# Ledger of designs, part 416: VH-VL binders against q9h9l3

Target 1, 176 residues: q9h9l3
Amino acid sequence: PRKMVAIDCEMVGTGPKGHVSSLARCSIVNYNGDVLYDEYILPPCHIVDYRTRWSGIRKQHMVNATPFKIARGQILKILTGKIVVGHAIHNDFKALQYFHPKSLTRDTSHIPPLNRKADCPENATMSLKHLTKKLLNRDIQVGKSGHSSVEDAQATMELYKLVEVEWEEHLARNPP
Key: E = the ipSAE of ESMFold2; O = the ipSAE of OpenDDE; V2 = 0.75 times the mean of E and O plus 0.25 times the DockQ between their complexes.

## First folded at step 22 (VH-VL)

Design Eh7 (framework fv_unasnemab; at its last look DockQ between E and O 0.64; V2 from the best seeds 0.81)
Fold by ESMFold2, look of step 22:
Structure Eh7 (fold): chain C 176 residues (1-176), chain A 122 residues (1-122), chain B 107 residues (1-107)
Amino acid sequence: as target 1 above (176 residues)
Amino acid sequence: EVQLVESGGGLVQPGRSLRLSCTASGFTFDYHYMDWVRQAPGKGLEWVAEIRNKFNSHTTYYADSVKGRFTISRDDSKSIVYLQMNSLRTEDTALYYCARDWFDSGYYFDYWGKGTTVTVSS
Amino acid sequence: DIQMTQSPSSVSASVGDRVTITCRASQGIKTYLNWYQQKPGKAPKLLIYDASDLQSGVPSRFSGSGSGTDFTLTISSLQPEDFASYFCQQANSFPRTFGGGTKVEME
């Protein structure tokens, strides 16, 4: 009965020409979709491109945002010792400047049984939006105002539950 | 150091009202769910109400025995949770605990205050 | 409401004894079962959550097991500070409900 949470992050552009992806929002949900954490985060360097169409981040969100170092401490305290589920989760960990143990990491973009359930090629990297529509009959990331990291984290957890028993047994037999 | 300090208890006649307060310190109050649990003299524990955190819209839940009479609320800026108790009855007599509720796996009361006593009698 | 039936209501034991307390739910609650200790005149203290997870700072002589409807709290070797009342509580559904308690007393 290992503790399991799902995470999703939104990033903004920093560095030269806004090409570096820096953390600006993080949401964490429990197994039932209750929200453990949802904060806007102020990157340690200047924001060049808010990427608002995808990130949903606007300048006003940064006014009271939690500084990155503080937010990282809060987030890691929640993640430590838990199975962490995400979609393309390496991007989230990179933005957090953090490495979670592979044995405790679940990436819904790389689970062959989940792709099979969606009638997709097992080795394909499928978008969260596509998997959610196919397997949960739910539309996420609609409209022009950007993604909701809460919505995306909740969808990610629901997707993982569809294959949880099979995949956990697979990983027990085949430790990463 | 986590602290929960309840106040506002007392002796009151049936049909009257009281407001309990629970002042929290030593943790990130606005991330936690908060609950009230009561214990009648010499009896077991009875859950009363829950209020969820800011990320879950401060949604509230109540035991059937208090629904419509009691209101749980919170002020995250002051780290206080309240229990407004209206139309009090003799069976509401109890020690009222404030409990911190965490939910990373299951839902559990990981810290309790010392309680405040409510006595409803004529 | 999910009713929680706790047994026994009391037990007399000596330091060093193994003590087992059971809790039965009137319907399935998965692993959403917590155990609390309460000493006279004190607030309850969390021992175990999610059926089997030991709360930080709780001695390893305490353990929990079970799922579904049947749950057990075990104290492997009773210590003087363990004479207290013990309560189970389900967190699967609202309202949250507690067992009637088990008083562990010195023989």
Scores: ipSAE 0.835, ipTM 0.915, lowest interface PAE 0.8, mean pLDDT 94
Fold by OpenDDE, look of step 22:
Structure Eh7 (fold): chain C 176 residues (1-176), chain A 122 residues (1-122), chain B 107 residues (1-107)
Amino acid sequence: as target 1 above (176 residues)
Amino acid sequence: EVQLVESGGGLVQPGRSLRLSCTASGFTFDYHYMDWVRQAPGKGLEWVAEIRNKFNSHTTYYADSVKGRFTISRDDSKSIVYLQMNSLRTEDTALYYCARDWFDSGYYFDYWGKGTTVTVSS
Amino acid sequence: DIQMTQSPSSVSASVGDRVTITCRASQGIKTYLNWYQQKPGKAPKLLIYDASDLQSGVPSRFSGSGSGTDFTLTISSLQPEDFASYFCQQANSFPRTFGGGTKVEME
C-alpha cells in the first residue's frame, strides 16, 4: 500500500479555440501526503486559455515552466510500477499522453464504497470537493485562485485510504 | 556516484557553538530530504534532525535532545545541508553523519557520509 | 517516542550459520522499518527498507520480515564479510528511532 501515489494535474487550453486540454501543472504525493513532484509545465503548443479560474494557472507560471517532454519523463519515472490514485484520473493521463496499467490505477470518482460512505449513489460521479467535504470535513478548491493540485492530490489519497482495504479486496476478487 | 562529505567537526568546550556542513554530489540534491544522525563513541545510532525538500516547504524535525539548540538548514543551490549546533553539551560528543533520505516509497537513509567528529569537553 | 528493542545485543556465529535478529517496536509502525549494517570505522549501510524490501546491491542472503511491532532480519548463510553490527530503525513517526544494535561476531 505504500507503493502508492496520488496524482492531480491542471490543464490549460491550447489549439485554435483553446479546446485542447494541455498539461500545465502536475502534483504527485506519496501515501503519507508528502509531495514527490510539483511543477508547472510548459505545453508544446501556444496557450490560448489559461483557464485560471479553475486551473489556477497564470502566464507568469509559464516563464520558468518545465517543458512538457521533460516533465513527462520525470512524472512517468515516479509513476512506474506504483499504484496510482486519482480523481477522474483519465483526464490526467490523457493530458500526460500516458496511460497507466488499469490494474495499478485507482479512480476515486469510480469507487462505489467511497460513494456509499459519503451517502451518495454508488454509481454516481461525485466531485472531489464534495467527497472531501463529506468524508474528510475539509474544504478544498476554495477561493478565486483556482485549484491547488497538491491539495487535490492529498485529498484524493486520503479519500482512497478510507476505503483502501475494502476496495483492494474487491479488486483482488474482480481484477480489472 | 552519490557522495556525501561532512565537515566542521572539532573539539569545543561546553556551551560553545559549532556548524557542520554536508556537501552532496552525484544526485538531484533539491529533491531529497536530508538528515543528520549521530553516534557516540562505542554507542548506537541516534537520529538528530531532518529537513525536507522544496516541495515540502523545507520543513524541519528535531530530536528532543537537540530541540532549541540545533538548527538544520540547506542550500539547494550549493547542494549543502548544515547543522548549526549551539549550547553544546558533553553528551553531544559523537560522530555526526549526513544521510540522504529517500521518501517516495518509504522513508529510509540509502546513502551516508563518512561523518565528522564533534567532541565537547571541558 | 517509539522505542525500538533489538535482540540479541550480540551473537556469536560461524560462517554458513543462519542468523536471526529481532526488532520490537513499542507501538505499531506498520512496515516503516529499515535495517542497516555497520562495520567498524565505517558508516551504516542500508540493507532492508519497508520491513522486507532488499536494497539494490545487497546479497539475497539478507531478508527482512514483519509488520506492526515485530520485525526480523535474517542472514540465511553468514559470510565472512557479514560480521558487523546491525541496526533497525523505525520511520513511522518522529522522532526517528533506532534499535540498540546487534553485533554479529565470529565464534
Scores: ipSAE 0.902, ipTM 0.944, lowest interface PAE 0.5, mean pLDDT 96
ESMFold2 (binder alone), look of step 22: mean pLDDT 93; pTM 0.950

Design Eh8 (framework fv_unasnemab; at its last look DockQ between E and O 0.64; V2 from the best seeds 0.77)
Fold by ESMFold2, look of step 22:
Structure Eh8 (fold): chain C 176 residues (1-176), chain A 122 residues (1-122), chain B 107 residues (1-107)
Amino acid sequence: as target 1 above (176 residues)
Amino acid sequence: EVQLVESGGGLVQPGRSLRLSCTASGFTFDYHYMDWVRQAPGKGLEWVAEIRNKFNSHTTYYADSVKGRFTISRDDSKSIVYLQMNSLRTEDTALYYCARDYFDSGYYFDYWGKGTTVTVSS
Amino acid sequence: DIQMTQSPSSVSASVGDRVTITCRASQGIRTYLNWYQQKPGKAPKLLIYDASDLQSGVPSRFSGSGSGTDFTLTISSLQPEDFASYFCQQANSFPRTFGGGTKVEME
């Protein structure tokens, strides 16, 4: 497929002691970083812990948030048939209760050529913040007001572009 | 069914103003980019302006021929895109189309209205 | 601005003919090239986007190819409903620009 998007999600704590991670924001960008989707999402369960320091989610964001079932339908419609890029993307898909085809999935936390460009161990799991600072000379996730899922999705796409040719060739030779 | 209905065209004198409206239905309007494209009688197509979606700050872009005279805007609550045309000239005479701009991969006008005619003449 | 040079300006053809229309950009536009069909008195209709992707509902006799600066629209076997004007359009950068059009007429 030639159509490629990047996704990032923010989660809040639900369930007993707030230990369940539930989707509360999702951002999707196109290849050029234009924002296709950016909505706050109301989990179907009571929010126990907003996790605001990391998630950036506050109570006011939930007032007009899109219910999870509706948001999931909107998001999956965008993802269908596309290469989806993310960072530790299994967590995003878990929060969406969704599994994207492996052949169409790209995870910037597990791309050896990307680590090599950053002078990092090829098999290490590197944070998005670290890779972005090292390879793009950009600070993301700054301060205590939480992450921006738009900013993170855009950074993820830019990072993937650095290794896109090499990695797509590798995957063509080594189908998942 | 996707529908785009332009209105507000007419005959005006040079130097006057006119506002076009495009009413959209059948899709999630506030997620899409919207454009105006015009076609002078017997001539080709000329892109006029674009306004982006709510997630991209409703950023606007203009052709050089209209920059400073035309303003594109949108009201997402009413699903309407506008084109305010000031200081009209005879060369602005055209059929003005409203188009939905799809941007998942690439950028393309996948649905067009029927257009509204603007004639600038003494 | 990226100039789009479209050729030929007109084609006289018969039903069943293979018709080829070319579009050249003044600088590289990757694959951000679209093709539209316009019949008299009608709005343009998208045929092909992203250089080679066929829009839903468009017959498979239409195809697009190219990247960079040189692009081609091909109608493999012309049908009576294909007599129309055709426009290419680049979407790589602002302003969006169209080719001058190609009128496909009955011989």
Scores: ipSAE 0.727, ipTM 0.887, lowest interface PAE 1.3, mean pLDDT 93
Fold by OpenDDE, look of step 22:
Structure Eh8 (fold): chain C 176 residues (1-176), chain A 122 residues (1-122), chain B 107 residues (1-107)
Amino acid sequence: as target 1 above (176 residues)
Amino acid sequence: EVQLVESGGGLVQPGRSLRLSCTASGFTFDYHYMDWVRQAPGKGLEWVAEIRNKFNSHTTYYADSVKGRFTISRDDSKSIVYLQMNSLRTEDTALYYCARDYFDSGYYFDYWGKGTTVTVSS
Amino acid sequence: DIQMTQSPSSVSASVGDRVTITCRASQGIRTYLNWYQQKPGKAPKLLIYDASDLQSGVPSRFSGSGSGTDFTLTISSLQPEDFASYFCQQANSFPRTFGGGTKVEME
């Protein structure tokens, strides 16, 4: 369990119409919820849409943001060899242009026992906000300031911990 | 090479103040938690205080024996952690160690300074 | 606070002996237990972290075991340089607390 981290990323829109999701913030927490990494990241391409309502990213955050290539190196160094927990984590990996081994990946948006515990259909894709409220009795992503990737990563880790034993046993019997 | 060098120790009377410093080098200081641990003469180790890194809001923790009297702080630009000690008591007499707290995959003190001696006596 | 009861307080041993030191926590600390070695006039040195993980550079004759409340540090074959004091430390909660220490002395 100590080799487990949770990750959450915020993305902005780049490309001609801002439809390309580019990494703009990444937060990583350890098993205990301590923050290992939290940086604003400068995309290689011009930002067309900050998506502030959801991402919480503003222009001012990009002034001293870490260049993508540098940030990517830092993040990958942290993730290497660890079990990485995330929610809809394929989006985070896509934005990072990195794919973690499936056997070392845990996606809380696709854990049937977690949904069951939340009285949700096992095969449904539930939001992090909903699961966090239902299982942790905590409100996240509240307000108009956008998401907090640190808060989301911490919530993701806490949710996973609720089903860790059962799910790890399942995965051991059924390797991906 | 990781180095921690404490300074600021000395002889003081009860009720007085003293400020300890620990200068760090050889590692990314602003990433790590930093702790103070003390050892009274001929006694065991006693944790004193912890200060976390910038990602964790520089949150501080204290032993009950020093709460309200001691303040831990850090200057990441200088790679220094401080321990402001006010209202010193005779029982505060000890060798004070600065320690790096590794927190990535556990919480342990992997590097220690040589310590600085604080003697509180009337 | 979590109290760490370390035993024995002292042990006399010879080179080649197996030495066992125990720490008991007043409440469960999972595996958040570290072991340190301290020689006279020197700062503590990390030996074991997370109950059983050996710190880099530490000889393999040192080992740690345990979980919950009971932990053990073992020196499989005591060497001359191992005569020192040893401390356990819990990192489960604040305040961080140390055991009382064990002095390993030459018989």
Scores: ipSAE 0.899, ipTM 0.944, lowest interface PAE 0.5, mean pLDDT 96
ESMFold2 (binder alone), look of step 22: mean pLDDT 93; pTM 0.948

Design Eh9 (framework fv_unasnemab; at its last look DockQ between E and O 0.27; V2 from the best seeds 0.00; counts 0 for: pae O 10.7 > 2)
Fold by ESMFold2, look of step 22:
Structure Eh9 (fold): chain C 176 residues (1-176), chain A 122 residues (1-122), chain B 107 residues (1-107)
Amino acid sequence: as target 1 above (176 residues)
Amino acid sequence: EVQLVESGGGLVQPGRSLRLSCTASGFTFDYHYMDWVRQAPGKGLEWVAEIRNKFNSHTTYYADSVKGRFTISRDDSKSIVYLQMNSLRTEDTALYYCARDFFDSGYYFDYWGKGTTVTVSS
Amino acid sequence: DIQMTQSPSSVSASVGDRVTITCRASQGIRTYLNWYQQKPGKAPKLLIYDASDLQSGVPSRFSGSGSGTDFTLTISSLQPEDFASYFCQQANSFPRTFGGGTKVEME
């Protein structure tokens, strides 16, 4: 059997005018939603914009945050050899400066059978919040204090489970 | 190099208490689940308790045979797991193992200590 | 509680023999089944996890199979160091439960 985890990240703004997205939190859960990893991460560059309304990251979170290089090593050790599930997961991998094998990557933002279950156009890019509300009857990302990457990773895994058998069969027939 | 070293076992009378310790080294202790498993002399293995990692609120689980009498706890700063055993019974006589529970894609005890012996006898 | 029924309770075998040990769960446990070896006076040692995955450092003569309720551990060609007790353990639900064990002994 193939080992499977779900990941979600929160980013802050670095670089000119805070336009570069840099990793500031990463959460990883197992198939059953147990949390394998959940750390605040100090970017290697100066933080210009905490993006707190979406990221939930504040200055105090960075005081004891794990330096990016160390955190990346910890995270990649968990991801290596596993099927990794995420939502718009290319953004998470970009922030990690890492590219996971496509054959081991699952992106809930681009799974046509999942959109069909939600009564959405099969080719649409749907938000995690809306898919979770529609298909799991749960509200995530509630309020104005930012997202929880643990909550989001757990929701992502549960969404994938709804289509796992169908989608894994499809990918076996159509290798990426 | 992963190591788990149990201590605190001994000979005690029924109704008394003992506290077992398990000192861990060679891995990121606060990321792992930790369990106690016991084995009565010449008998099979019995799971006793589990304590989860810091990311899962150190949630605890117990076998029914020990629930209410035993308390599992951990000190992540010292990399120690404890088993407080109250109201001991003769049926608690066993070799007690500390085990690391690896849970990224399943749940399995990939490292075990050598165990510490608890004997409950009048 | 999920009862794990392990069979046989003992096996008499010779070096070179194929040994098969079975484990049955009282309800479905998916692939959340582990196998441990225990030599006299030693702690258990993980051999197989997730029904069929070989733990690092375990010889390839050991293999596991099964899903749902029925599982097997196979030693393809018994070696002198394989005389030991073997335990299955389900990790699908609490409480974690072990099979009663199988002692593999020299004929």
Scores: ipSAE 0.695, ipTM 0.885, lowest interface PAE 1.5, mean pLDDT 93
Fold by OpenDDE, look of step 22:
Structure Eh9 (fold): chain C 176 residues (1-176), chain A 122 residues (1-122), chain B 107 residues (1-107)
Amino acid sequence: as target 1 above (176 residues)
Amino acid sequence: EVQLVESGGGLVQPGRSLRLSCTASGFTFDYHYMDWVRQAPGKGLEWVAEIRNKFNSHTTYYADSVKGRFTISRDDSKSIVYLQMNSLRTEDTALYYCARDFFDSGYYFDYWGKGTTVTVSS
Amino acid sequence: DIQMTQSPSSVSASVGDRVTITCRASQGIRTYLNWYQQKPGKAPKLLIYDASDLQSGVPSRFSGSGSGTDFTLTISSLQPEDFASYFCQQANSFPRTFGGGTKVEME
């Protein structure tokens, strides 16, 4: 079987009004939750809004941050050929300016069996925090320090593992 | 740049205790597993212990040769991993390496310190 | 415990030679096998992980193969800087265990 990884990214605001979401941190974990990649990333444009409350990114994190082009290469090398699991993963790919094959992508925000297991409507988009609490009895994204992309990636992987067999069978019958 | 710096080695008599430290820098310490590996003079490598940090919990593993005598621990706030060595024996004499355990397609030690020497002799 | 039997214990070779080192596990370890290089007075350096994956920065003349119980490290063309000791290590189970090592010496 193909190797599986989970990814989560944090973004900061760039552009004239800080409305452009630029990659500032990326975390990738393997099937066991082991960290494969976790780097602060320097956007090519000036950061206008660190969005610290949500992103957890601070100015000091950018001092030795990996330039975006370099980081992107490193990340793509890890993702290539793998099944990539994420939550609302289209945002992560957008920030990476990279799109993984749909057949190798798993978005935990759009897995009906996962929502069913959490007693949520199958077609609803539930937050990672909610699903993690309901299904893993674990609190994530707590405190005032912002999100931890490693924690979020790990939670995403654990959630997917709960429905992996069923969902992979479904996808095999119904390829995207 | 990833760096691991061991300290605390020395000469001790059998039955005594010694505490080794490994100071890590250049990476997100609290998300990585850390290991101790030792090498007796002129001999091969021997794994000693591993400590993991997953979801803010620590899990430890030990070689049979050191179980009950050695304790591996970590201070994530300081990026330090420790090895408390009690009831030391002559066969514990070795260069002790601190190593970062990484997993991509497998578990491996991708970074090593320079080591600290422990000599147990009467 | 999983015992790793490494062979040969030593090998004499010349620059340009093909060098092969083998490692046998006492039981199946899938591909959780790593290779390290160690030069005198230095810490081990990772060469190969997961049996065949080359660590970044390691010359392509190094390669690993095998699965299950039998593994091989190959140096396609030995260079002067390759004279060192080499160790295999299984990461399938605890305790982690190393092979006995192979010293590659100048002929």
Scores: ipSAE 0.005, ipTM 0.599, lowest interface PAE 10.7, mean pLDDT 92
ESMFold2 (binder alone), look of step 22: mean pLDDT 93; pTM 0.952

Design Gh1 (framework fv_fezakinumab; at its last look DockQ between E and O 0.92; V2 from the best seeds 0.89)
Fold by OpenDDE, look of step 22:
Structure Gh1 (fold): chain C 176 residues (1-176), chain A 120 residues (1-120), chain B 111 residues (1-111)
Amino acid sequence: as target 1 above (176 residues)
Amino acid sequence: QVQLVQSGAEVKKPGASVKVSCKASGYTFTNYYMHWVRQAPGQGLEWVGWIDPDSGGTFYAQKFEGRVTMTRDTSISTAYMELSRLRSDDTAVYYCARGDYSYGYEFDLWGRGTLVTVSS
Amino acid sequence: QAVLTQPPSVSGAPGQRVTISCTGSSSNIGAGYEVYWYQQLPGTAPKLLIYDNNKRPSGVPDRFSGSKSGTSASLAITGLQAEDEADYYCQSYDISLEAWVFGGGTQLTVL
């Protein structure tokens, strides 16, 4: 079986009005929740909005941040060949300007059995925070200091583990 | 109707630049990547790059780095591909093609193509 | 030279079954990336024929089927018809090149 990792990224706003979401932090954990990667990343363009309330990113974090191109290379090396678990993961891949095989992607925001287990509508898009609280009885993304991408990645992995067997069987019968 | 309408044929001299347009209609322009693919006469398909119309972010094939610039005007749902320092081997039909980034990577919608001829 | 390898041409009589191979490498098809197939009729733009290895868009007859194994993929056409005469291209993503890549194309002739 392929190795599995979970990823979570934080984005800041770039562009004329800060509407462009640019990668500013990326965290990757293995199946056990061990951190494989956690770096602040410097976008190629000037940051207009740090989105600190959500991203947790501050100006000081960018002082020694890893340039995007370098970080991207590091991240891709980790992701390549892996089953990658994430929540709304396509946003992360988009921020990375990266395409991961669909068959090797697991998006916890689109796993009906996971929603069912959380007593949510199967076709609804539930937040990571809500699912984590409901299924893991754990609070994440608390306070006003912003999110922890490591914490979110770990939570994402734990959530997936709850439905891994069922979902993998489903995917085997119905490959994406 | 969902479609991509491309600009007309171009004839250019070597060393010149060409800018091809692709206007999207019938769908939300910013929800899909716009890819560019070219096809030299009698040859196969070659991917040039993509632009994210939402963010303006681009990613080019290494072969075209430094010579290609992709842009978009969201107000008119139009994507542009500019290729500079044209050479004879740049002669090709250039296609714009829609590709989803979240649900399907496939190029499910194509323009009719724009012939760009580079000749001295 | 195309990253994915296809036979330059295949032919078949009406009603027959033909297959078009698409051979990749460990950095594209073998890396798990999905294979897509496009049909290009003479003088027209390519049309999506198969996506995600074996799925058909609406409007594509079930005569067309795709498969993937290892570093290769295959397009099968059963009940060959005259209108199937076209060029067929496979496509995938290559992680080493960080590019979408196409096969060299296969010209299908219906005899």
Scores: ipSAE 0.931, ipTM 0.960, lowest interface PAE 0.5, mean pLDDT 96
Fold by ESMFold2, look of step 22:
Structure Gh1 (fold): chain C 176 residues (1-176), chain A 120 residues (1-120), chain B 111 residues (1-111)
Amino acid sequence: as target 1 above (176 residues)
Amino acid sequence: QVQLVQSGAEVKKPGASVKVSCKASGYTFTNYYMHWVRQAPGQGLEWVGWIDPDSGGTFYAQKFEGRVTMTRDTSISTAYMELSRLRSDDTAVYYCARGDYSYGYEFDLWGRGTLVTVSS
Amino acid sequence: QAVLTQPPSVSGAPGQRVTISCTGSSSNIGAGYEVYWYQQLPGTAPKLLIYDNNKRPSGVPDRFSGSKSGTSASLAITGLQAEDEADYYCQSYDISLEAWVFGGGTQLTVL
C-alpha cells in the first residue's frame, strides 16, 4: 500500500499590494501525526504582507528560513509517490509550483462523507477549524497569533482517518 | 466565445527574438495556468513551459531555460512568450493552451497557433 | 525523442476498432500521473479528447475511450470513421523532468 502524508502551508503576501500568496511555512506529518518536515521558507521575492494574524509568520521567522528553491526540493522528495492529504490542498500545491497525481490526492475540504459526519451539507466546502471542532472536539487556530501548520496538518490527517475506509473504497469504485 | 486568440505569423533571422501573444476571452484569465507548446513542421508536440497569470510565476522546460520568457498582462487577459537567440530549429507553430491546476491538469482550450519561421 | 512512446502510425477500415498505445515510465505514468489524449486534425490545433485516463469531455463521441495500466495507456477508437483520420498524442506529467510530456504522436489512417 502507498504511504500517506498530510501537508499544510502558511502563506505571506508578495507582489502588488501583497495579493500574491507565497509559501512561508510548510509542515508535513505521517499517518500517525509524527512531523516529517516543518520549516519556515523564504520566498524568492519581497514580502509585502506577513499576514501574521492568519499565517503566524513574523519577520524573525524569515531570518534563518530555508530559501524557497531548496525547501521545495526537500518537500517534493517527501511528497513524491505518496497519497497526500490536505485541506483545500490545491492552494498548497500551487504555492509549491507542484503537480501531484489526482489519484493520490485527498482534500478534506471536499469529502461528502466527512461533511455528513459533521452534520454539514455534503457538497459544501467546510473550513478545517469547523470540521476539527465538530468531529475531533479540538480547537485549532485559536486566537489572533496565527495558524500552526503542524497543528493543521495533524488535524487534517485525523479528519481523513474518520472516513478513510469509506472514501478509499469509493475512489476505488469511482477513480478520479 | 471561450477562446484563445494568438498573434500572427512571424519571420525572423537567426539570433533575433520573437514575442508571441495569446489573448483569453470568455473565462477568468487568472484562474488557469497558461501553457506554451510548440510543433516543428512534420513533428510532434513539445511543451515549453507555463505561466500562472495570477502571480506571474513561471516554469520552463529545461531545454528552453535561459532563452524563453513568459509574461502576462492581466488588464487585457493576455499571455506572452518571448524566445530569444533564435535558430533555424526553432521554426515551429507555437500554441498557447489553458490548463487547470485545482482539480484537473488537462489542456482543454488551445489557441490556433502562431507560425514562427527562422531563416537567413 | 519523445518521453512517451507511441506507434508512429496505425490504420483501420471504417467500422473497425483501432488502439493506440502510449508507453511511459516510472517517472510519469508509472508514478500515478494521469494520461490525456489529444486529436489533431490536419492544419488545426490539438483538441482534448480524453482526460484523467478515461474521461471524455462533452461533445466527444463515446466511441473514443481511454485506459491506463502500470506504465502504459491506450486510446481505443471503435466504429472507425473517415473523419477520425488525424494525429493522436498522449500526454502526462514527468516528475523527474518536472515537465509536461507528450508522446511522439500517432498518425491514424482510415483505409
Scores: ipSAE 0.839, ipTM 0.924, lowest interface PAE 0.8, mean pLDDT 93
ESMFold2 (binder alone), look of step 22: mean pLDDT 92; pTM 0.935

